# VH-VL binders against o60147, part 104

Target 1, 175 residues: o60147
Amino acid sequence: MLEKNKYLYIFRHIQTNQVLLSQGNVLKKTALFQLPYPLQKPVAPNGMRPAKLRKDHWVPLLKVEFPNESMFQSVFMQLLNYRKYRSVQPLTSDLLKLPIPVRRRKIMRQEVPNTIADLADILNKEKFPENSVRLQLSDKSDSEYADWPPSVQIDSEEIKLSRGFREKTTVDEAR
Short names: E, the ipSAE of ESMFold2; O, the ipSAE of OpenDDE; V2, 0.75 times the mean of E and O plus 0.25 times the DockQ between their complexes.

## First folded at step 5 (VH-VL)

Design v4 (framework fv_patecibart; at its last look DockQ between E and O 0.70; V2 from the best seeds 0.65)
Fold by OpenDDE, look of step 5:
Structure v4 (fold): chain C 175 residues (1-175), chain A 122 residues (1-122), chain B 107 residues (1-107)
Amino acid sequence: as target 1 above (175 residues)
Amino acid sequence: QVTLKESGPTLVKPTQTLTLTCTFSGFSLSKWGVGVAWIRQPPGKALEWLAHIDWDDDKRYYPALKNRLTITKDTSKNQVVLTMTNMDPVDTATYYCARIRYYDSSGYFDYWGQGTLVTVSS
Amino acid sequence: EIVLTQSPDFQSVTPKEKVTITCRASQSIGSYIHWYQQKPDQYPKLLIKYASQSFSGVPSRFSGSGSGTDFTLTINSLEAEDAATYYCQQYDSLPLTFGQGTKVEIK
């Protein structure tokens, strides 16, 4: 269980494309606090914090294994900061010129790639040892959302998570 | 590793059409978040954005030159082509292609080609 | 279009001194400004993205700050290799525009 502290899991909402960060392979209710309050500027259409965590509405995006907990914590906190920063930034003038439905669609499409880009940016700055960080994606093509430093080894195998926010184990496969 | 390289004629006569090709590697224009832009720089002067194209085939042009510019992409060849009609000596410049990395409804030019000097002269 | 005005146009600086370059936008552009370095006979290279984020591989002596209309690029302790022209660029609205550039020379 102590090994959970070096694993970052990122989940995506199937409708809103909102992103939640998780320490470990189980998404906790407290993760919802990462989302803005209803009265705050939404980062996505209706990107309000839901009252309840609906497990069936979230799917895995990626898994990152760090060499140790300290590195994990550093990256995790930085990711939260990046997200917070984006949430308070004004929209571009060009975006504001677009009709609301079009604007909303564009905003929804960028949350996942922005998060991936953030992760890559943080890792590029941290300059961890070569191949010391293991990245596994639910969709391998999502790695294209960013340029990765030599510290990151991208797994050729896609992540396998059940809808219950847990990584599939050999036991699960046998069922 | 991301690389871009400009190719095309280095000498063009006035009123002729310039065709430049940007060949790139290390990324593709098939997925969200990437584009290719053309930027020019007259000798000893500042940089000027001309046009860009993104993964969704959205094309944008500098308004003052819009009627003269056409940008296209061939994703399978990893190429972006810029055509500029009715060239004039004032269009003499180093032409760069650069990758656009999109982020938060904006973008930046993170990788550039070496540039190609295009001289317009009779 | 958004006009970016840099200051100064030219600066001659002794090595190890602090260099400050300012970029002013004709309207508020949030943090959607980037800085590029162009050495003589070379292509521009990205230094700072979104006003204050260093690009990969950029030395720590380079930093950016500002929001809205006023932005600053700072070189803390100028090195000889930093002789170049620096450009700010905005991606708040089309058309994309650059500043006129600031040439930094070494005394």
Scores: ipSAE 0.708, ipTM 0.884, lowest interface PAE 0.8, mean pLDDT 91
Fold by ESMFold2, look of step 5:
Structure v4 (fold): chain C 175 residues (1-175), chain A 122 residues (1-122), chain B 107 residues (1-107)
Amino acid sequence: as target 1 above (175 residues)
Amino acid sequence: QVTLKESGPTLVKPTQTLTLTCTFSGFSLSKWGVGVAWIRQPPGKALEWLAHIDWDDDKRYYPALKNRLTITKDTSKNQVVLTMTNMDPVDTATYYCARIRYYDSSGYFDYWGQGTLVTVSS
Amino acid sequence: EIVLTQSPDFQSVTPKEKVTITCRASQSIGSYIHWYQQKPDQYPKLLIKYASQSFSGVPSRFSGSGSGTDFTLTINSLEAEDAATYYCQQYDSLPLTFGQGTKVEIK
């Protein structure tokens, strides 16, 4: 085979439900720059981007398999653009009425469904062949956040890995 | 595929309590991102939002009617129930249930039931 | 409570011509407005979300624009099946409100 399939990996934070996009199955330190609380959005910015990436706090949300690099790059860049666009929009009037801790929690909790909806919106607008894109989720019910085009085949098997996207070579046991 | 269907009485006498059930399929109220709303439309008039209930049991009501409305859900049965007390002929309308989809702190109604006409008269 | 005022209340339009429907909000609502089509004796159907984003399966002749207080729904080339009443709806602030509707008929 001359080409390898390309994968988009999406992680969520165990506690905050913030989302990180990755080109690889391991998060790089630079992924933290995706967590901006810019001056244009009235939240507590310095408390939202940790100083260090702690990989054990980020778990798989979903994985998308593309048949080639061009499709992957198009979708990945569009997802980043959707996040940027959302970050410069004013908050709703109702959200602004909430105390800052409550507001922050609501904003962070919507990142998972917002990201899934963005992915589906991008894929619905693209002209990809039927069943050319394979979607695998850690929780299949998360597919309910969006409506998927015929180009997407949702894998019947959930992501089995206990953490990360790496497959383990030995059986791990809980303490 | 997402479907919603309203059920309940089509004729109600003044002062009686209306109870409507929305039975839905193709989605669950167990996860963030959706809710079920009740919206009515008097004959020949505009749409009026009445209430909605979210996945986390958050309930919102149109303020002028909040003392007459109760919305509840049974997530395991995929049902949402609206109760409206002290019905009056002005409440004659088609009652819709609809899925509210949340995105970026706002919401829209992406799927609707066919509606049920409720007539309030003696 | 945010009031949405649509204009016009009624249009009778020749097939293939452009239809423009406006919705004005009583206060700034960002882009938090959505558009619905309701054909006679049918339930409403979502057309446009967040002022300008087409809903899945909506024909490309439908488009939306605007931000703040002034919003527009455009049908670039009216077809016979587009005869309907169109509503705008906001969710910037509770209570959720709809415009009064704009009825579009084919000449």
Scores: ipSAE 0.548, ipTM 0.802, lowest interface PAE 1.7, mean pLDDT 85
ESMFold2 (binder alone), look of step 5: mean pLDDT 93; pTM 0.950

Design v5 (framework fv_patecibart; at its last look DockQ between E and O 0.65; V2 from the best seeds 0.66)
Fold by OpenDDE, look of step 5:
Structure v5 (fold): chain C 175 residues (1-175), chain A 122 residues (1-122), chain B 107 residues (1-107)
Amino acid sequence: as target 1 above (175 residues)
Amino acid sequence: QVTLKESGPTLVKPTQTLTLTCTFSGFSLSKYGVGVAWIRQPPGKALEWLAHIDWDDDKRYYPALKNRLTITKDTSKNQVVLTMTNMDPVDTATYYCARIRYYDSSGYFDYWGQGTLVTVSS
Amino acid sequence: EIVLTQSPDFQSVTPKEKVTITCRASQSIGSYIHWYQQKPDQYPKLLIKYASRSFSGVPSRFSGSGSGTDFTLTINSLEAEDAATYYCQQYDSLPLTFGQGTKVEIK
């Protein structure tokens, strides 16, 4: 069980495309604190925190295996920082010219690609040993959202997802 | 591996129309967050953005040249075509196509073609 | 349109020295600026994206900084292969624009 500390799971919301980071294959309620601003209404802008964690609304996006917990923690914190940074950056003047509904849709759709790109950028900066990081995606095509350094080995197999917010295990398959 | 390559005439007469084709591989314009841009560079001068098109067929043009430019894509062929009407010797330049990677509310040119020199002369 | 002004236009630098190139925007553009390297008779290559994020494969001697209107590209220790023209480019608003370029030569 201690080995779970070297695994990063990223989950996406099936409707809002919000992204949550998780240490381990089970998304915890505390992960919602990653999202800024409490949600008062169901139809809130992307990035607002839902009042409750609906397990059935979150699916794994990708899994990353690091050589050790220290590397995991470093990348995890950097990902949070990148997300925070984006959240406080002004929108481009170009985007501001668009109608609000269109703007919102564009922002929502960009969260997953942004997160994947951030991950790749962080890994590029860290310069971990070659093939020392294992990346597995729920959709292999999502790897195209970034250029990956030699430290990353992309798994040819996609993540097997449960209906909730955990990776299917061999135990689950036996049931 | 992402690659882009420009093709078209290298010599154009004044007042004629230039048609350039960008053929690319390693990515698809059907995928979210991707675009293709045309940028030109006169000999010994700086880079100038002309136009771009994204996965959603959104087209943007340099305002001063908008009436002369048309950009289209054929996703099935992995091609983007730029047409520029009423060419003038001042339009002599190396023309590049480049991939746009969209991030946040912005984008950048991460991969470029080698460029094609287009000379406008009588 | 947003005007990007680079400084200086030209630098002749001895190998292993530090090179600093500045780019000033006519208005605030946050961090929506990128840096490109163009060697003679070659196409431009992306070096830095969003002011400070290195592109894949870019040597660590290259770095970027700045926000708002003032941005800097730094080459910590110049190599002979770094002889090139460097451009800043903004993607805050249309039309997209480039700086006039900074040519770096080796002494």
Scores: ipSAE 0.839, ipTM 0.914, lowest interface PAE 0.7, mean pLDDT 92
Fold by ESMFold2, look of step 5:
Structure v5 (fold): chain C 175 residues (1-175), chain A 122 residues (1-122), chain B 107 residues (1-107)
Amino acid sequence: as target 1 above (175 residues)
Amino acid sequence: QVTLKESGPTLVKPTQTLTLTCTFSGFSLSKYGVGVAWIRQPPGKALEWLAHIDWDDDKRYYPALKNRLTITKDTSKNQVVLTMTNMDPVDTATYYCARIRYYDSSGYFDYWGQGTLVTVSS
Amino acid sequence: EIVLTQSPDFQSVTPKEKVTITCRASQSIGSYIHWYQQKPDQYPKLLIKYASRSFSGVPSRFSGSGSGTDFTLTINSLEAEDAATYYCQQYDSLPLTFGQGTKVEIK
């Protein structure tokens, strides 16, 4: 059968640290619908969703390679569901005590570690074969946000930051 | 592998100042989203959070003890230090350091040291 | 300060039976509850975070549930090694607080 969409791409906003998930290595404008409107008014007026997608504001966070389309679709849908669950949770009482600008920055700053923790939780529950899923990060230290199951092979090479994703390459200079 | 270990005196006289050091490995306190906390447990009793210090040097203390507690970190040495002044026999407890990590703004303690028993008696 | 009240204080349970431990918060705390296991002479170990997410390496017999004020830790088939004291902990607001503990013994 044909291989299709076996890669998960995750982007981070350069200023706010908000996160967007993508099936392709270029963000579509509809990806902005992943960002929820605020559940409670004190959190953020106008919601956390920008009016338009500024592609120069979104950089690679991580990339995941799955053996097949079925695994990719399962994990992708679960990540969206985990994010939605978080977005409808009441804020902690301590967050609600903060001035709105501080609260907003703190909530958005958490999207990166929260998403990485969600991904690891999903992969741990899926019971995939050892080393069957390859994870590549733009910042290797971000792997510290989660404990990874044996199914995950973390690539030693970081993604070079750019507007889109670059496929990692093997360079053999000795021949 | 994440490890934490408490060090310091095991016997302290009333009114003295206790200084405890938490030495950890397997993570950096300069990384976003992590901190180190001190929790104590009197013999046979429940756990009591004392203080924690986060990656950004934000420091939080149990309010009733705030005037007696100071928490600091040395990121280059992977150490966090707790100082508690004016020790009293009721402060006799096992003192733990633990890594605090956050999910959805809520902190939890995923790795703990083995603890050190501090006895306060004259 | 949020008070966490655990029930029961103590259980003596035959192996393979189900253990249910409850934790009630003095005010609503969403899903911001976490559970720990402490065996005799040991440091506490994280079991469940965010009400229902198992920590890495925790046996599947452990599960957590609840939101708001009422939370439950369940051990669906008690093993001998599960004899311990169990604590809930909240971080909805500081000061960070723990429940008084529930001691589970094998009988």
Scores: ipSAE 0.674, ipTM 0.832, lowest interface PAE 1.3, mean pLDDT 86
ESMFold2 (binder alone), look of step 5: mean pLDDT 93; pTM 0.952
ESMFold2, look of step 7: ipSAE 0.600; ipTM 0.820
ESMFold2 (binder alone), look of step 7: mean pLDDT 93; pTM 0.953
OpenDDE, look of step 7: ipSAE 0.721; ipTM 0.889

Design v6 (framework fv_patecibart; at its last look DockQ between E and O 0.43; V2 from the best seeds 0.61)
Fold by ESMFold2, look of step 5:
Formats: structure tokens, C-alpha cells, sequence
Structure v6 (fold): chain C 175 residues (1-175), chain A 122 residues (1-122), chain B 107 residues (1-107)
């Protein structure tokens, strides 16, 4: 029997702060399709897709446990829709006044706070029972990018700042 | 739990300097994503943005009033202070402080104080 | 400075009918417009952010649409508590500006 997935895993890129959403604790190469490449936005895209998935470049940002798979799927699809909405919007006029390198850095650095804000916005609109959604962050201060509904219980333990969410078998168990 | 409250004088005389304090709770101005703004509304008229200050101490002012306005923050007291010099009867308005939430390079005012009416009259 | 022009300035609407309020920007501002409701003697409350995204706790009868220069706030079935003044606000560029407001009353 396969256990139905009720976990959302979010990764960030160690250099660019781009984010990837995952249904599993290990990124699949198809996750890169979440990033635009190339975009037709004025002078800079909302983000750039790396040519190859380098798993050593992506670290845990947060993990969410939902009450069930149906709620997970709903939130996951909404997060993708929020990202698509941002990616097709023109840049603000003030942002366009900045030098291109500065503009690109500002756009890329927004993806972590934007994604966390999207998650909170979705959870505030969904009518989940109180404390039914468990949120665990790699950096607990990242919870300050948004206001969280009563349905969210923020775990007191941070995700270890490591390569991923996947628990690895011990050497003894892997033999 | 986000709350903002305006405090300061309700009556000032022309030419005096107005000092308003916004005391807030439920968020911090020490981290990315928020700021505090001052917005006024003359009786029966539209809302007018005056100034705001961000988490990184970046300060912005309405250009026509820039020479009359000063905005500062005190992170230890969770306060933002607006000073407006040379008050005139036309400046009679309800003054609000509000939180700016930033998202995708733009911002909106998601939480407001109740406002304080400031009357400028001799 | 970006000027936001709302239309109409005032409207009196039969209960349960649809209310449409428009906001026109003097230049293209993408979707960087936000809508507020202000009831008499109250502070403004956020309704819609980024043209079409409803704020938490806002009734589903409120919706927003538009991009570029022309934006619409819609109340699908007006209720008595919706009598208020509605404002649009842009943050595409500084200075931040509001529309002049649209007052909605129940007939």
C-alpha cells in the first residue's frame, strides 16, 4: 500500500533564492518547469531556469503537513497559480527605473517572501480546522513574511539546514 | 492581532508643528515585508498618502509636502513618529497610521489605526 | 504622479443588485491596484489586492478585475452593510495615490 501524500516540500536555491515546490522530499528534474525560461517581460524575466537540476544547489525552505491529500493538492495547485499570475505581470514602473543588475537581484530575492506570503494567503482563505496544518521552517524568522491563520501550527523545531528533507537510512540499515 | 493606534494632539494652532505617534503591536519593523505609513483624510475628502518608513529604514514622502514632513521609527518601542511643520487650517484631517505589506514590488495597506482627527484652528 | 479617476462619484443602488465601480489610471500600472471600503466614521478596510485577489475575510460578493489602465470593483449582490465609500489605490510608482472615492448608498 502506498501512503497518500499530504506533505508539501518547498526548496530554495542557495544562490538566487528562487523557490521550487515539491510533492516529495526529493526534487524531480521536472520541478524546473515551475521557473520561466525565457520570459518576454520587458528587460528582465521574473526568474531564470537553470539548464540542469543541481540538487546540491537546493536546500529546504519549509515543509507543510496537511490533514489529507485532497487539501494538499488544492493548496499545491493554488500556489502554482499564484506563481503563474506573478510571472505574467509587467514589472512596476519604479522597478523598471533601476539598473538591470539591481532589478534582477530584487526580483529574484522576492521569491522566498512572495511564496511564503502566497502560502499564508491561501491558508487564510481555506477553512481548515484550528491547528490542523503543521508548518516547519528552516529559518523560523521567515514566518514573519506573512500573517498565519489559526489553522496553522508552526513547529518549534527548525528543519536542519542540510541538503534536503529526506531522512536517510543509517549505514547499518542501508547495508 | 495586528493593531495600530495613533496618538498626539487633536487641536493645533496655525504655524505650529504637529507630532503624531503610531504605536503598533503584532508585527515588527526589523524584518522584510512591512512598513508603516501615515495617510490623512480631510473631512469629506479622499485619502492622501503622506509618508511611510520601511523595515530597512527607507523613508518616502509625498513630494509636495516633503519639506514639512519627517518620519522616524523606534523599533524598541514599536513606534513610528510623524512630524509635520507649519500647520495650516487646510491640514485639518483625520490622520491614520497603517501597515504596508509588500508583495511583488508593490504594497497595500492591510491594517489601519482608528485614526485621530487633528483640527488646525486659531 | 499617477492619477486615479473613479466612476461614478456616487451611486444609489437597489438592494440585491450589482454594483460596478471603475478606476482609471493615467498610465499603465499592470495589476498594481488595491481596493478599500470605508464606512461612515470608520477607518478604511482592504477588500481587494492586486486588482483581483480578495483579502482574507472579505465576502465573496466582492470581486475585482482589470489590468493596465482600467479596473473594476464589483459587488454582485449589494447588501445593506455595503453602503460605504470605495477607494482604489496604486503602488506602481511613488507617490502612492488614491482615487477620489465612490460613495455607494442603498435605495
Amino acid sequence: as target 1 above (175 residues)
Amino acid sequence: QVTLKESGPTLVKPTQTLTLTCTFSGFSLSKYGVGVAWIRQPPGKALEWLAHIDWDDDKRYYPALKNRLTITKDTSKNQVVLTMTNMDPVDTATYYCARIRYYDSSGYFDYWGQGTLVTVSS
Amino acid sequence: EIVLTQSPDFQSVTPKEKVTITCRASQSIGSYIHWYQQKPDQYPKLLIKYASKSFSGVPSRFSGSGSGTDFTLTINSLEAEDAATYYCQQYDSLPLTFGQGTKVEIK
Scores: ipSAE 0.568, ipTM 0.815, lowest interface PAE 1.6, mean pLDDT 86
Fold by OpenDDE, look of step 5:
Structure v6 (fold): chain C 175 residues (1-175), chain A 122 residues (1-122), chain B 107 residues (1-107)
Amino acid sequence: as target 1 above (175 residues)
Amino acid sequence: QVTLKESGPTLVKPTQTLTLTCTFSGFSLSKYGVGVAWIRQPPGKALEWLAHIDWDDDKRYYPALKNRLTITKDTSKNQVVLTMTNMDPVDTATYYCARIRYYDSSGYFDYWGQGTLVTVSS
Amino acid sequence: EIVLTQSPDFQSVTPKEKVTITCRASQSIGSYIHWYQQKPDQYPKLLIKYASKSFSGVPSRFSGSGSGTDFTLTINSLEAEDAATYYCQQYDSLPLTFGQGTKVEIK
């Protein structure tokens, strides 16, 4: 069994591009509380929280392995804080000029690159030991969203997905 | 590694059209949250934003020059092209292309080309 | 358009001294301001993003602060290599605009 305590998984919604943080490779229903607003019609692209977690709608974006749980927890909490802070910031005048549906769509599409940028920023500030953090991406090109500090070693291999859009595990391979 | 490079004529006659190409690597305009901008700088003067294009093919222009500017992208070639019509000696400047990184409903220019000096003279 | 006014236009400073550059916006732009460094015959380089966040690789002696209309770039201990022109830039509204620049020279 993979040590869940030092692994950060970030998932994206296949339709809305919303982002969820997870300790471990299996999303819990409580992860939905990361989304700011309760479900109202229409669901997308309003960035609302769905009533139910459909795991098959979420795919791994990236995986981060930390040296220990303490480092994981620190980064995890900071990521949540970054997201919260961003959510309450006034929008630019430029975006405010756009029709609401268009504006919302653009904002939602920024969640993935914003989250990756946040992660890199946090890691840059933390100054972890060189090559002590291992980053694996589902799409290697997503690394371009940020400059990574020497503490981060980017894996050359992409995350492999199993049925249900989670990372393949040893258990999955045995099936 | 992100790189950008401007290419095009360095000498243009008045009333002619300038065509500059920005060729970049290390990123793709097919991905969300990225754009390319053109900024110019007359000799000894400040920087001036001209135009930009983003991953969604949204094109924005400096209003005073909008009728003279056209920006396009070729994602497959990693190129962005700027055309500027009716060039005048006052348009003499170093022209830069730069990557826009969009974040938190805004954006910044995180990587720049070396710039190309364009002189408009008869 | 949003006008950014920097102060001063020029500074001659002794090494190891503190340098302060201000940028004032004609209207409130929140924290959507960035600072760039341009050395002679070079392209501009990003120093500070969103008023106070250092870009990757930027020395710790550079810092930014402010919100709304008044912003400050600070070099806490000037190095010889810091001789350059510094620009503030806003991305709150179009057209995007830069300050007129502040030239910092070493005495």
Scores: ipSAE 0.760, ipTM 0.900, lowest interface PAE 0.8, mean pLDDT 91
ESMFold2 (binder alone), look of step 5: mean pLDDT 93; pTM 0.950

Design v7 (framework fv_patecibart; at its last fold request DockQ between E and O 0.66; V2 from the best seeds 0.78)
Fold by OpenDDE, fold request of step 12:
Structure v7 (fold): chain C 175 residues (1-175), chain A 122 residues (1-122), chain B 107 residues (1-107)
Amino acid sequence: as target 1 above (175 residues)
Amino acid sequence: QVTLKESGPTLVKPTQTLTLTCTFSGFSLSKYGVGVAWIRQPPGKALEWLAHIDWDDDKRYYPALKNRLTITKDTSKNQVVLTMTNMDPVDTATYYCARIRYYDSSGYFDYWGQGTLVTVSS
Amino acid sequence: EIVLTQSPDFQSVTPKEKVTITCRASQSIGYYIHWYQQKPDQYPKLLIKYASREFSGVPSRFSGSGSGTDFTLTINSLEAEDAATYYCQQYDSLPLTFGQGTKVEIK
């Protein structure tokens, strides 16, 4: 297994708060396929997938370092599945009662928390060794969106924000 | 570690007002996606949602009891207070406060207090 | 309000047997249903969230399934400690509502 591929980056769109998962600190064009089609539950006001990847519209939300690539892949796939599962569910009746602009705002605000909650949920289920997973957030307060298992060590330092990618580490540069 | 604890009188006379306080730790009501709810359970009966308040100070009440219920939060003290006016013996129940974790425009009660039995009697 | 009807109201089950509890909603609620366990003289504890997601610390013998109007809580092999009343609860719309509960006793 390649140690250099054990990093999960989650990016947030600066306007829509849509979320993209990335193996490594560089967003790939194919990441856009993670976003729902118009007929699915919208995660953005327009409920549409952007036609092009504008890397400058995306900022790192968090970074997760796993012990190995296998663990990364497991969590990555589960995250995708969680998102997919949400996307096929109807909106709550309560949400549907709200005016469209209000509804859209609510949908925008929940994407990041939902994703973080999913991550924590998955990690809780995986039962990785204590402090074996390192989590670094752009905003440390975002860790409050979930309860984390003992396997997760939250970094006291926040990641520096960049557009479309995270600054390369020595490991990432070796890729 | 998340904890919640209910406090208040355990005996209330009819027509009086019940005031219950939920004191919690391990989280705050300042962050998006968190709330606190009050749920009661009459002896030997099912659970009944009464009210809840979220991080944004949005308050929701059970419609049939809305005119009797008031829920407030003090984020600095990590407390949520429920007042219920015009108490009646039928309101005798164990009252719980619970944390709401919001997710996907919904929510669930992931942590509960131990509950406090409130008896309404002359 | 959304009415949740559980079935059965009561079960007396031998240890190691499978227990199935059903919750039916008066209208479609997607997967916005949760299950709670309440043992005698204790507070309710979350078991399953959003129909099928086990809460942290919940034994693997507990599982949830369903969507729309029909949901199921399953205990694949009942343990003595599982004697409790189980409630479903919906957060599709306000007011929030619970099922009437299903009491599971050990034979």
Scores: ipSAE 0.895, ipTM 0.952, lowest interface PAE 0.5, mean pLDDT 93
Fold by ESMFold2, look of step 7:
Structure v7 (fold): chain C 175 residues (1-175), chain A 122 residues (1-122), chain B 107 residues (1-107)
Amino acid sequence: as target 1 above (175 residues)
Amino acid sequence: QVTLKESGPTLVKPTQTLTLTCTFSGFSLSKYGVGVAWIRQPPGKALEWLAHIDWDDDKRYYPALKNRLTITKDTSKNQVVLTMTNMDPVDTATYYCARIRYYDSSGYFDYWGQGTLVTVSS
Amino acid sequence: EIVLTQSPDFQSVTPKEKVTITCRASQSIGYYIHWYQQKPDQYPKLLIKYASREFSGVPSRFSGSGSGTDFTLTINSLEAEDAATYYCQQYDSLPLTFGQGTKVEIK
């Protein structure tokens, strides 16, 4: 039996609601590369990449335990692809009619639900064994952003803030 | 399991008020991310969206019918009610309720009721 | 109000052949389009969401593509059970609108 990373960690920014995906329970500075630099879109404000990773600004959103590393890698890459596909789309016409502060607030509020919906969509299309994927949320009501397949077991225990992600999981190693 | 079912009268006289109830199960309108919509389909014709109501009680109506439509919800009973006043024979259609799932500032209808045919005639 | 125009209105297709249905929007709607299948005397069923994302349980022979104003639903190899009317629906802006439908029959 080899120790392999089979945990997906997802963090939320406390102010902007931006989302970062992580292979480990501690965010690395390179995770910021998942966020766009200020993009030149003529539509609505995008989330801006912070200049520095401030770990006190990022809190746990959810954790997923997969049966093995191969499944973790597949889902992790698909989540990045889903976000990329969404990020290159224009905003809706109705959203563009809103005042910029209102539009920005609506966009910020959607990234967490969108990410959770993406995860569920991926898991619904994959044929994982029943109860083979354990999902733990910081707020269990967030599970209501999506319909979950039989393969997903939602943990009754919520994640404690930030401290619940640190030091207790294996660090992802290159293999 | 997500299910929706329409109930109400199937025959209505012109000028009467139609009241349709959508009873659903397998999801709740007390949490965010979903809504319930009413969509109708005249015999042999295309689908027409009428109204929808969200988890946060936001209500939207087809503009040309706004003065005739009222949509409400009872989250504790898992029901959404559509009231349409001043019915006319042109309103004869199959009326569906459907769940709207929101994503990326838009939404789609992922689950539908079986529909109920409402005939408006003398 | 955004008008969705589907083409063709009707097609009769030999089994195993490719079916192509187009949906044109009266203005750009990004990828905010969804496709439904409605068999006779049944409620509509979701096939494709956001132009190209298949809904769970939909056979792989169904696919969607397009962005902006021109969208396509494709059935790679038509099966007998695919005889139905197909609708596109937009939610780029309210009011929500549907295309007029495309009826597909098996020869």
Scores: ipSAE 0.775, ipTM 0.876, lowest interface PAE 0.8, mean pLDDT 87
ESMFold2, look of step 5: ipSAE 0.704; ipTM 0.843
ESMFold2 (binder alone), look of step 5: mean pLDDT 93; pTM 0.951
OpenDDE, look of step 5: ipSAE 0.866; ipTM 0.930
ESMFold2 (binder alone), look of step 7: mean pLDDT 93; pTM 0.951
OpenDDE, look of step 7: ipSAE 0.853; ipTM 0.920
ESMFold2, fold request of step 12: ipSAE 0.727, 0.696, 0.756; ipTM 0.848, 0.845, 0.862
ESMFold2 (binder alone), fold request of step 12: mean pLDDT 94, 94, 93; pTM 0.953, 0.953, 0.951
OpenDDE, fold request of step 12: ipSAE 0.892, 0.894; ipTM 0.950, 0.951

